# VHH binders against Deoxyribodipyrimidine photo-lyase (PHR): the designs that were tried, part 4

Target 1, 134 residues: Deoxyribodipyrimidine photo-lyase (PHR), of Oryza sativa subsp. japonica (Rice) (q6f6a2r38to171)
Amino acid sequence: GPVVYWMLRDQRLADNWALLHAAGLAAASASPLAVAFALFPRPFLLSARRRQLGFLLRGLRRLAADAAARHLPFFLFTGGPAEIPALVRRLGASTLVADFSPLRPVREALDAVVGDLRREAPGVAVHQVDAHNV

## First folded at step 25 (VHH)

Design gg5
Fold by ESMFold2, last read:
Structure gg5 (fold): chain B 134 residues (1-134), chain A 119 residues (1-119)
Amino acid sequence: as target 1 above (134 residues)
Amino acid sequence: QLQLVESGGGLVQAGGSLRLSCTASGYTFEMGWFRQGPGKEREFVASISYNWGETYYADSVKGRFTISRDNAKNTLYLQMNSLKSEDTAVYYCAADWGFSDSPSEEDHWGKGTRVTVSS
């Protein structure tokens, strides 16, 4: 089934170790690859200044356009990380690859997503990638 | 800088139909239509999501208006049927407005196209 890369830390397509790992898994299983980005909850986002939100949006538009040029499906979720399990189920994905992040809210979100997948899609493998100790 | 350009507004008789278009100059995610009637605040009309093209409508237009999007042309549409005098407004194209807290920000809002519904 497809491999989903959940972009959390390295918001770029070039020189992205976790994306490279996800692409390797997809190639090894002759499966498609997709990228997903999820914004953290609206209250956190709404506390950011307008120009900081504008920088984020322009970066996301560039990433999505770059992904389209590479024929790489790109998904954006403004409702937060809790939407990732639904994507995995809708695509029939076999694997979720996520960046490592030291940030507590990101680790907690990953734990919640893994918990949901264990209940609702127990056959899905989850890989967490860090440029160190890969 | 992203530009959103609306067209297709005009004068139409009650019960009639009109199709609005909005062309985007660059990549967008969520797109939608808002409107502002005489002496009223800007209100949501319809939106279409990025991931799967899901559509959402204000209660006042459900069943009469249809939003759609043509990615090849970077164009958003609003098909307005069974028009009523209360639909008279300036209609604004919008993109990714959750990243904006101002309706006058041109990165997220068009200049508008006027629709007048006469009896």
Scores: ipSAE 0.455, ipTM 0.723, lowest interface PAE 1.9, mean pLDDT 85
Fold by ESMFold2, fold request of step 26:
Structure gg5 (fold): chain B 134 residues (1-134), chain A 119 residues (1-119)
Amino acid sequence: as target 1 above (134 residues)
Amino acid sequence: QLQLVESGGGLVQAGGSLRLSCTASGYTFEMGWFRQGPGKEREFVASISYNWGETYYADSVKGRFTISRDNAKNTLYLQMNSLKSEDTAVYYCAADWGFSDSPSEEDHWGKGTRVTVSS
């Protein structure tokens, strides 16, 4: 089944250890790789200044263009991290690879996604990669 | 900075058709069409999602308008059939408008193309 890389922190395709790990898993299983980015829910977006949100969008557009040039499927969710389990199920993914983040809201979102997957897709392997402590 | 340029507006008789185009100067995710009739607020017309290419339409245009997107040309289309006088409006191309609350922000909105439907 496909490997999904959930991009949380390292918003780039180059020099990204978690992406390299996900690509290795996909290659070892002769499986497709996809990248997903999910915006956090409205409360965190409201805390971000309008200019910071604009910079995020411009970065995401560059990232998606880079992914397209590499024929790497890229998914963007504006409804938040809760959409990640649905993507995993829709793709029939066998593995979810996620960045580690020190931010508590991100850690809590990851825990919720893992909990959902344990209930609804228990066969999906979840790998959390800490590229900043490798 | 992203630019959205609409074209294809004009004068058309009721029952007729027009095809609007919008070319984006850069990568976008969600795209859509909004319109603003005389003395009215801007309203949603149609959109096409990024992930799955799903299309959505306002009830007032469903069955008459068709949105489509050519990613190779970076161009969004709106085929408008069976036009009614109530469709008279300035039509705006929009991209990623959920990142903005301003109808005038150039990164998310075109300048508009005028469609006039005569009886």
Scores: ipSAE 0.496, ipTM 0.761, lowest interface PAE 1.8, mean pLDDT 85
Fold by OpenDDE, fold request of step 26:
Parts: sequence; structure tokens; C-alpha cells
Structure gg5 (fold): chain B 134 residues (1-134), chain A 119 residues (1-119)
Amino acid sequence: as target 1 above (134 residues)
Amino acid sequence: QLQLVESGGGLVQAGGSLRLSCTASGYTFEMGWFRQGPGKEREFVASISYNWGETYYADSVKGRFTISRDNAKNTLYLQMNSLKSEDTAVYYCAADWGFSDSPSEEDHWGKGTRVTVSS
């Protein structure tokens, strides 16, 4: 099945080691690769200033454009990370690749997603990769 | 900043059809149409997602209106059939309105295009 890369930290495709890792896995299994990004719901976003939110939005638009240019399916979830397991299941993905984040809410969300997959999709492999380093 | 430009509005007879377009200056993840009739509040008409192309419609337009988008062209469409007088309104294109605390209102809304349905 497809490989899903859940982008947690960097809003870029270039020089992204987690993406490279996911791409390698996809190639090895002759499977498609998809990229996913989830917007965290309130109150996480409420702590951000308007300027920061604007920057985030612009970054996501650029990310989407880059994904399109590379012919990579890109999924944005405004409902938060809790939508990631559903994507994995919808795609029949064999593997979820996620990068690291220093933010506690992100780490907790990752743990929750992994927990969900272990319960609902035990056959799905989960890889955690540092997007800045291998 | 994201720019949204509507087109296609005009005068049409009841029972007629009209097709609205909205061009975005960049990629969007959620697009939709809202409308504001005379003396009324702005109301939701239809929306379409980037990811799955899932569509949602207000009950008042279901079966008559069809929303679609061309992601390659960053263009949103609203095919309006079987138009009624109560459909008369300024129709606004919207994008990514689910994002909280946008830097400006222009990030979410177009200037609107007027649709007038005559009896």
C-alpha cells in the first residue's frame, strides 16, 4: 500500500530527510507516496499571533504548490491530527512516516495517532524520522 | 496575500441558469460560496475541499447548484440552475475561512459578484 508522510515540523519538501525516507520506502515497495499536514485546533492556534498564522498559511500554500510540481498528493486537515488515521485507512497505506517536533502538543498528537493505528490498523508500520537529520 | 476574484454575475430570469467563477491568486485548501441578499445576513451556499473534492450545500440550493473547482487553475465554479428570485444576492467567493485569526479579511473573501433573478 501507499506510504503516507505526515509532516509535523517543516513546511517544505526540499532537503527533508523524512520525505526522503518515505520516498525510499515507497520506491522499494513500488507504492505511491502521499504527504499530509494537519492544522492543530484551538487552543494551540490561539496562542499564535496573527502574523504567525499568516506565515503558516502562506507556507502551506507554497508547500501545496511544491507538492503539485512534484506530482505528490497533498492532504491538509483542518480538523487536526486526529484525521491522520482516517487518511491512512482510506488510502490503505502500509506505512506512516512522521517527523519530529519539539512542541509538546505535536508529540502528544503523534502518540495519539500511533495509538489509534496500533488499535485500528495494526498492520501499518510507523516510522519516526528527524526531518533535519538522519 | 491571497486574492479572490469573482465573475459571472448578472441578470437572469427565474428558471434560468448562471455560472459563477472565482480565481484565486494561489493555492487554497477549502473554497466556497457565500451570498448576501437584500436585508439579509451573509449565508453559506456551497463548499468544496481540496483533498477529496467533497462538496457541501445549503439545503436551499441542493439539487440546483453545483460547486466544482480546477486546482490547476486555482479556479472555483458555481453552476446555478433553476434559479429563483430568492437566489438574488451578492455572491462571495471564500477560501480557507476555517483558518483562525487571518491577518486580513482579504485572505478569505472576494469582493463579490451580483446575481439578480427576475420574476
Scores: ipSAE 0.021, ipTM 0.349, lowest interface PAE 4.0, mean pLDDT 85
Fold by OpenDDE, last read:
Structure gg5 (fold): chain B 134 residues (1-134), chain A 119 residues (1-119)
Amino acid sequence: as target 1 above (134 residues)
Amino acid sequence: QLQLVESGGGLVQAGGSLRLSCTASGYTFEMGWFRQGPGKEREFVASISYNWGETYYADSVKGRFTISRDNAKNTLYLQMNSLKSEDTAVYYCAADWGFSDSPSEEDHWGKGTRVTVSS
């Protein structure tokens, strides 16, 4: 099945080691690659000022445009990370690749997603890649 | 900064049809149409989801209006059939309104195009 790269930290496609890792896996299995971004719900984002949210949106639009230019499917979820397992299952993905974030809420979200997949989709492989230390 | 530009509005007789267009200056995710009639509050008309292209309609326009999108052209459409006098309003194109805490309304709303349905 397809490989899903869940972008948690770096909002860029170029020089993204997690994406490269995911792309390698996809190529090795002759499977499609998709990128997913989940916007964390309030109150996690509520701490961000309006200007920061504006920057985030502009960044995401650019990111999605870049993905489109590369013919890379890009999924955006405004409901939060909890939507990621549903995406994985809907696509019949074989692998979920996620980059590392030092932020506790992000780590907790990742753990929750992994827990869900272990219960509902035990055949899905999960790879966590540290984009900064690879 | 993102700009949304509506077109296609005008005067049409009841029972007639009209097609609205909205061109975005850049990439957008969720897109939709809203309208504001005389003396009324702005109301939802239709939307199309980004991930799967699922369409949603207000009950008042179901079966008559069709929303569609051309991603390659960054253009949103609203085909309006069987128009009624109650459909008279300024129609606004909207994008990514889920980012409600954004600094500028211009990031989410067009200036609107007027649709007038005569009896």
Scores: ipSAE 0.689, ipTM 0.835, lowest interface PAE 0.7, mean pLDDT 90
Fold by OpenDDE, last read:
Structure gg5 (fold): chain B 134 residues (1-134), chain A 119 residues (1-119)
Amino acid sequence: as target 1 above (134 residues)
Amino acid sequence: QLQLVESGGGLVQAGGSLRLSCTASGYTFEMGWFRQGPGKEREFVASISYNWGETYYADSVKGRFTISRDNAKNTLYLQMNSLKSEDTAVYYCAADWGFSDSPSEEDHWGKGTRVTVSS
């Protein structure tokens, strides 16, 4: 099945070791690669100003455009990380690759997603990769 | 910033058809159509999801209107068939309104195109 790279930290494709890792896995198994981004909902964004959300949206549009240019399917979820397991299952993905984030809410979200997959999709491999220092 | 420009509105007789277009100046995720009739509030008409291209319609337009998009052209369409007088409204193109609790016209909305259906 496909490999899904869940982008948690930097909104970039270039110089992204987690993406490279995911791409390597996909190539090795002759499977497609997809990129996913989940917008964290409140209360994590409670202190975020409108203009900051605008900046985020612009960044995501750029990211999506770059993904399209590289022929990488890009999935965006505004409902939060809880939508990632559903994506994995819907795609029949064999592997989920997630980059590392030092932020506690992100780590907790990752743990929750991993927990869900362990229960509902135990055959899915989960890789955590540092997008900067691998 | 992102600009949305609608076109295709006009005067049409009841039972007729129109095709609206909306061109975005850049990449967008979710897109949709809203409309505001005389003396009425702006209401949802149709939307198309980003991830799966799923379409959603207001009950009042189901079976008559079809929303579609051409991602390569950053263009959204609304095919309106079997038009009724109650479809008379200014139709607005919208994009990524889910990213804000209070979307601004500049960031998420076009200026609108007027559709008038006469009996």
Scores: ipSAE 0.524, ipTM 0.774, lowest interface PAE 0.9, mean pLDDT 90

Design gg6
Fold by ESMFold2, fold request of step 26:
Order: structure tokens, then sequence, then C-alpha cells
Structure gg6 (fold): chain B 134 residues (1-134), chain A 118 residues (1-118)
């Protein structure tokens, strides 16, 4: 099945080690690759200043254009991380690759997504990698 | 570090066919074939996208050449039919990994020679 890369915080296709890892997994299984970004819930998002949110949204627009130019499916969700398990099931994905983040809310969201997948799609492999790996 | 290795070139009579192969050592996004004939600049021949297999061809080869890829073998193919002497060239495999900040193909094979005799 497809490999889904759940892009957390890193908004670029270039120099993205986690994306390269996901691409490698897709190639190894001769499977498609898709990218997903889920905006965090409103309370978490509202802690950011308006200027920081504007930068994020403009970055996501550029990322979507870059992905479209590469014919790489890109999924943007406003319903938060809970949308990720549904996407995995809709695509029939075999693997989810997620960024590493030291932030507790992000780690908790990943744990919740993994928990949902273990219940609803237990065969899906989950890989966590650092997008800035050196 | 991505390596592209072409094969399948050779001598063939006009009107004949050849199948070129290119094996990639890692993930590729878009792949394509280019060629350089005697005394000419390198020119685009055909390309194919990794996801969902969209194909593009130079006008000079449309209807005669077919590009395809086998993702399980990580191999790109070029089926060349109805070959003409003008198709004589070194054929190069090229790949874009989609992860550089350049839209140009950034990895190239060493080429495989195709000679079409009349």
Amino acid sequence: as target 1 above (134 residues)
Amino acid sequence: QLQLVESGGGLVQAGGSLRLSCTASGYTFNMGWFRQGPGKEREFVASISYNWGETYYADSVKGRFTISRDNAKNTLYLQMNSLKSEDTAVYYCAADTGFSDSEEYDHWGKGTRVTVSS
C-alpha cells in the first residue's frame, strides 16, 4: 500500500530527511507516496501570534504548489491530527512516517494517532524520523 | 548517491526496434530519457512521473516510442519502434528526486549508444 508522510512543523520538500525516508520506503515497496499536513486544534493554534500563523499558512500554500508541480498528492486538514487515521484508511496505506518533534502536544498527538491506528488498522507500520537529521 | 545504469543499446536496421532499460539504485520521482546525436545538443525524448505514470514525449518520437516504468524493479524503459537513422544517438537516463531546490533533472546515467543503419 501507499506510504503517507505526516509532515509535522517542517514545511518544505527540499532537505527533508523524513520525507526522503518515506520516499525510500515507498520505492522499496513499489508504492505511491503522499504527504499530509494537519493543523493542530484551535486552542493550540490560538497560542501562536497572528504573524506566526500567517507565515505558516503562506508556507503551506507554497508547499502545496511545490507538491502539485511534482505530481505528489498533498493533503491539508483543518480538523487536526485525528484526520490522519482516516486518510490512512482511505488510501489503503501500509505505512505512516511522522516527523520527530520535542514538543509535548505534538508527541501526544502522534501517540493518539498511533493508538487509533492500532485499534482500526493494526497492520500499518509507523516510523518516526527527524526531518532535520544530520 | 543515486546511480542510474542504462542498457539495451546497440546496432539496429532502420525500421527495427530496441528496448532501453535504466535501473535506479534508489528512490526517483520523475524520470526521463534524453539523447545526443552526432553534432547535436542533448535533447529531450520522453518522461514519466512516479505517481500515476503521466507520460510526455518529444514530437519527433510520438507514436514510435513508449516510455514505461516498473516500480517493483525500479527500472525505466524506452520501447523504440520504427527506428530511423535520425534516432542514432547516445541515450541518457535522467532522474529528479523531487527533493532538491532545482526543477531540472539532477541525476544522469552514462548513456547507452543506439545506432540505426540504413
Scores: ipSAE 0.000, ipTM 0.154, lowest interface PAE 15.0, mean pLDDT 77
Fold by ESMFold2, look of step 25:
Structure gg6 (fold): chain B 134 residues (1-134), chain A 118 residues (1-118)
Amino acid sequence: as target 1 above (134 residues)
Amino acid sequence: QLQLVESGGGLVQAGGSLRLSCTASGYTFNMGWFRQGPGKEREFVASISYNWGETYYADSVKGRFTISRDNAKNTLYLQMNSLKSEDTAVYYCAADTGFSDSEEYDHWGKGTRVTVSS
């Protein structure tokens, strides 16, 4: 089944170790690769500083265009991290690859997604890659 | 927990160049450079996004300064060319970790001094 890369911190298609790892897994199993980004709900977006939010949104638009040019499926969700396990189930994915972040709110979101997958799709492998410890 | 350490400041002649570095001890999202001249308030110099590399510059330095970062080394740079005496200041590295408090930047270095002589 497909490999899903859940983009959390490293929002680039080039020089992205977690994405490279996900692409390697997909190639090794002759499976498709998809990239997913889930925007945090409005309360979290509103708590982000205005400058940070502007940079995020502009960069995300460029990222989507780059993915389209590479014929790489890119899923952008506005319903928050809870949409990631739904995508994994909808695609019949075999693997979820996620970035690592030391920030507690991001870790808690990852833990919740992993918990959902353990309950609803226990056959899905989860790989976490720390792009900042390379 | 996060520490920002600047280096590369010093004395340079007008028209000269200097490169500042800032090393972060942990995760950062957006980063920037600010400066404070003698008797002046701290002012924005340049910023760069973590994931997109998008840069912004104060009008006073545009075309002369270049901000960049190396995410693998957790290091922020400021290349300063065509320096003027007005660029004399303490330069501060600033960063945030993403979904942080109300401050524009959560973390600040202690600064590195740049003195541009006529």
Scores: ipSAE 0.006, ipTM 0.146, lowest interface PAE 12.8, mean pLDDT 78
Fold by OpenDDE, fold request of step 26:
Structure gg6 (fold): chain B 134 residues (1-134), chain A 118 residues (1-118)
Amino acid sequence: as target 1 above (134 residues)
Amino acid sequence: QLQLVESGGGLVQAGGSLRLSCTASGYTFNMGWFRQGPGKEREFVASISYNWGETYYADSVKGRFTISRDNAKNTLYLQMNSLKSEDTAVYYCAADTGFSDSEEYDHWGKGTRVTVSS
């Protein structure tokens, strides 16, 4: 099945080691690659920081454009990380790749997603890539 | 525990240039520069996004200052050209973590002093 790269910290296609990892896995298994981003709900949104929110939203637009240019399926979720397991299952993905964030809320979200997959899709492999702490 | 350490400040003549650096000891997302001049409130100078390197500048420094970052080195830079006396201030490095309910950056450096003489 497809490889799904869930973007947490690195929300871009260039210079993204997690993406390279995911792409490698996809190529090795002759499977499609998809990228996903899930907007975290309040209170962790950057809504109180206008510039940062702008960075996020414009960055996502650029990401979507780049993904389209590369014919890379991109899934954007506004309901939060809880939508990721459903995507993985919907696509019949064999692997979920996620980059690393040291932030507790992100780690908790990842753990929750992994927990869901372990229960509902035990065959899905989960890879966490930390490009910044090798 | 995250530390931001500014460097590169000093005395420079008007019209001169200066390059500031800010080194982060750990995880940062978006970063920016602020400054506080004598008798003034701290004000925004420039900001740069983590993922796309998108930049934003205060009108007062646009065209003269350039913010950049090296994520591999966890370092933020501010190239300051065509300096004016009104640029005299303590310059502070700031960083967020991408998540916050605060209206400001989560982390701040201690600042580096820039003095522009006429």
Scores: ipSAE 0.613, ipTM 0.835, lowest interface PAE 0.8, mean pLDDT 91
Fold by OpenDDE, look of step 25:
Structure gg6 (fold): chain B 134 residues (1-134), chain A 118 residues (1-118)
Amino acid sequence: as target 1 above (134 residues)
Amino acid sequence: QLQLVESGGGLVQAGGSLRLSCTASGYTFNMGWFRQGPGKEREFVASISYNWGETYYADSVKGRFTISRDNAKNTLYLQMNSLKSEDTAVYYCAADTGFSDSEEYDHWGKGTRVTVSS
């Protein structure tokens, strides 16, 4: 099945080690690659921050355009990380790749998603990539 | 726990140049520079985003200042050229972590003083 890269910290396609990792996995299994991004709700929603919201929105627009130009499926979720397991299942993904974040809310979200997949889709492999320590 | 430490401040003549540095002790997302001159409120100078390296500048420093960062070194820079007396201020490094209730930046340095003499 497809490889899904859940984009957390590095919200770009270029110079993204986690994406390269995911792409490598996809190529190795001759499977499609997809990228997913989920907005975090309050209190961690960036809409509460003036400059950060601008950075985020402009970044996402550029990201979406870049993905489209590369014919890379890009899924944006406004309902939060809880939508990621459903995407994984819907696509019949074989692997979920996520980049590492030191932030507690991100780690908790990742743990929740992984927990869901372990229950509902036990065959899905989960890779956590720490680009910062590569 | 995250600490920001500014350096590079000092006395410089008008028209001169100075390069500030800010070293972070850990993870940072977006970063920026602010300054507070004598009798003035703290004001925005420049910012740089993490993912795309987008840069923004106050109108008063556009064309003269350049903000950059080295993520491998956890260091933020501010190259200040064509300095003016009105650039005299304490310059503060600021950073966010991406997830916070703050309206802008979560963490601030203690500042480094820049004095531009005429």
Scores: ipSAE 0.229, ipTM 0.627, lowest interface PAE 2.3, mean pLDDT 89
Fold by OpenDDE, fold request of step 26:
Parts: structure tokens; sequence; C-alpha cells
Structure gg6 (fold): chain B 134 residues (1-134), chain A 118 residues (1-118)
């Protein structure tokens, strides 16, 4: 099945080791690669000043455009990380790749997603790749 | 706790240049520079996003100041050219981690003083 790269920290495709990792896995299994991003509910930048929120939203638009240019299916979820397991299952993905985040709320969200997959899709492999400072 | 440490401040003549640095002790998302002049309120100077390096500047510094960052070094920069006496202030580095209940950045440096002589 497809490989899903869930972007947690690095919200860009260039110079992204997690993406490269995911792409390698996808290529090795001759499977499609998809990219996913989930907006966290408050307080993730939703209480930030207008400029910062603008950076986020415009950045996501650019990410979507970059994904399209690379012919990578891109899924943006506004309901939060809880939507990721459903995507993985819907696509019949074999692997979920996520980049590393030092933030506790993000790690907790990842753990919740992994927990869900372990219960509902035990065959799905989960890889975490540290792609920061790249 | 995330710490921000500014450096590079000093005395410079009008028309001169100065480069400020801000080193973060850990992960930062968006970052920015603020300043507070004598008898004035703290004001926004510039900001830069984490992923795409999108920048935003106060009108008073547009064309003269350049904000940049090196994520590998966890460092934020402010290149200040064509400095004016009005630029005299304590310059503060600010950063968020992507999560905040505040209207402003979560973390602030102690500031570095920039004095522009006429």
Amino acid sequence: as target 1 above (134 residues)
Amino acid sequence: QLQLVESGGGLVQAGGSLRLSCTASGYTFNMGWFRQGPGKEREFVASISYNWGETYYADSVKGRFTISRDNAKNTLYLQMNSLKSEDTAVYYCAADTGFSDSEEYDHWGKGTRVTVSS
C-alpha cells in the first residue's frame, strides 16, 4: 500500500529527510507516496498574531502548490491529527512516516495516532524521522 | 525552558550598519525582532517564518533592515543598514514554538542595545 508522510514539524518538501525516507520506502515497494498535514486545534497558532497566522496559512498554500508540482497527493486536515488514522486506513497505506517534534502536544498527538493504528490497522508500519535543522 | 540570547548591539554612526544575532537554546517556530527606544513603547521590527522564511517588516525599517535565520544554528539575524538616530533602541529577539495562548511571542531575549549617533 501507499506510504503516507505526515508532516509535524517541517512543513516544506525541499531538504526534508522525512520525505526522502518516505519516498525511499515508497520506491522500494513501488507504491504511491502521499503527504499529509493536520492543523492542530488551539493553541496551535490560532491565538497567534495576524502575521504569524498568515505565515502559517500562506505556507500551507505554498506547500500544497509544491506538492502538486511534484505530483504528490496532499491532504490537509483542519480537524486535527485525529483525522490521520482515517486517511491511513482509507488509502490502505502500508506505512506512516512522521517527522520528529520536540513539542509535547505534538508528540502526544503522534502517540495517539500510533495507538489508533495499532488497534485499527496493526499491519501499518510507523516510522519517525528526525528532520529538524535540515 | 527556551532561552534567547541577543548579541551584536553597540554604538554606530548614522548611516552605518550593524548585524544583530539571536541564538536560541532549542526549537523555535516563528521568530521576530522588536525594539524599545527611550521613552517609547516596544514596537515590532521584523518577523520571519520557520518553514518558508517568509518575512515581514515594519514600515519604518523596510528597505533598510533584513531579517534572516539559520535553523541549523538556531540563530536569528537582523542586518541593519542605513541606520538612523530613530533606530536607537534595545532590540529584543522573540520566538514561538507553534503553540501559544499569548497574542505575542512566547519567548523573549533580554535585549541588546543599539545606539545610533547623529
Scores: ipSAE 0.406, ipTM 0.755, lowest interface PAE 1.4, mean pLDDT 91
Fold by ESMFold2, fold request of step 26:
Structure gg6 (fold): chain B 134 residues (1-134), chain A 118 residues (1-118)
Amino acid sequence: as target 1 above (134 residues)
Amino acid sequence: QLQLVESGGGLVQAGGSLRLSCTASGYTFNMGWFRQGPGKEREFVASISYNWGETYYADSVKGRFTISRDNAKNTLYLQMNSLKSEDTAVYYCAADTGFSDSEEYDHWGKGTRVTVSS
């Protein structure tokens, strides 16, 4: 089944260790590769931080254009990390590859996503990659 | 097994308005509306990208029709204003899931009929 790379911290397509790992897994199993990014909800995106949000969104537009040029599906979700297990299930993915992040709300979201997959799609392999520890 | 179900078609007087809906049973990437008039080939009406909601329209409907989507509800909409008799057609919802090797849509609804009377 397809390999899904859940982009969390390393928001680029070039020189991305976790993406390279996901691409390697997809190639080894002759499976498609897709990239997913989920915007975190309201508690993380306070209005007092509008400049930082603007910078993020401009970066994501560039990434989406780069992905399109590579014919790499790029799924952007506004409903938050809870949409990741649904994508994995609907695509029939065999593997989820996720970045590591030290931020508490991101770690909690990752734990919740992994927990959901263990209950609803236990056959899906989950790989967590930390580019800083390579 | 992705399914697309259109609704909202009907009989409308020229100059009137209709809103079409299309509900998807699963995740979709890009989506669009096409139409086929009596004795004519199917033609593009409008499309909307998953990322950033960028929209494209056929010249014949630009300024009169508005495409939109609600990703949380897996629903695509087409607001049709200032309808003309030439807009009479069966309207089809189309989608892809992001894994196609082509730019064509690979999932289609059964259509909803719109009839514009003079």
Scores: ipSAE 0.007, ipTM 0.375, lowest interface PAE 8.2, mean pLDDT 81

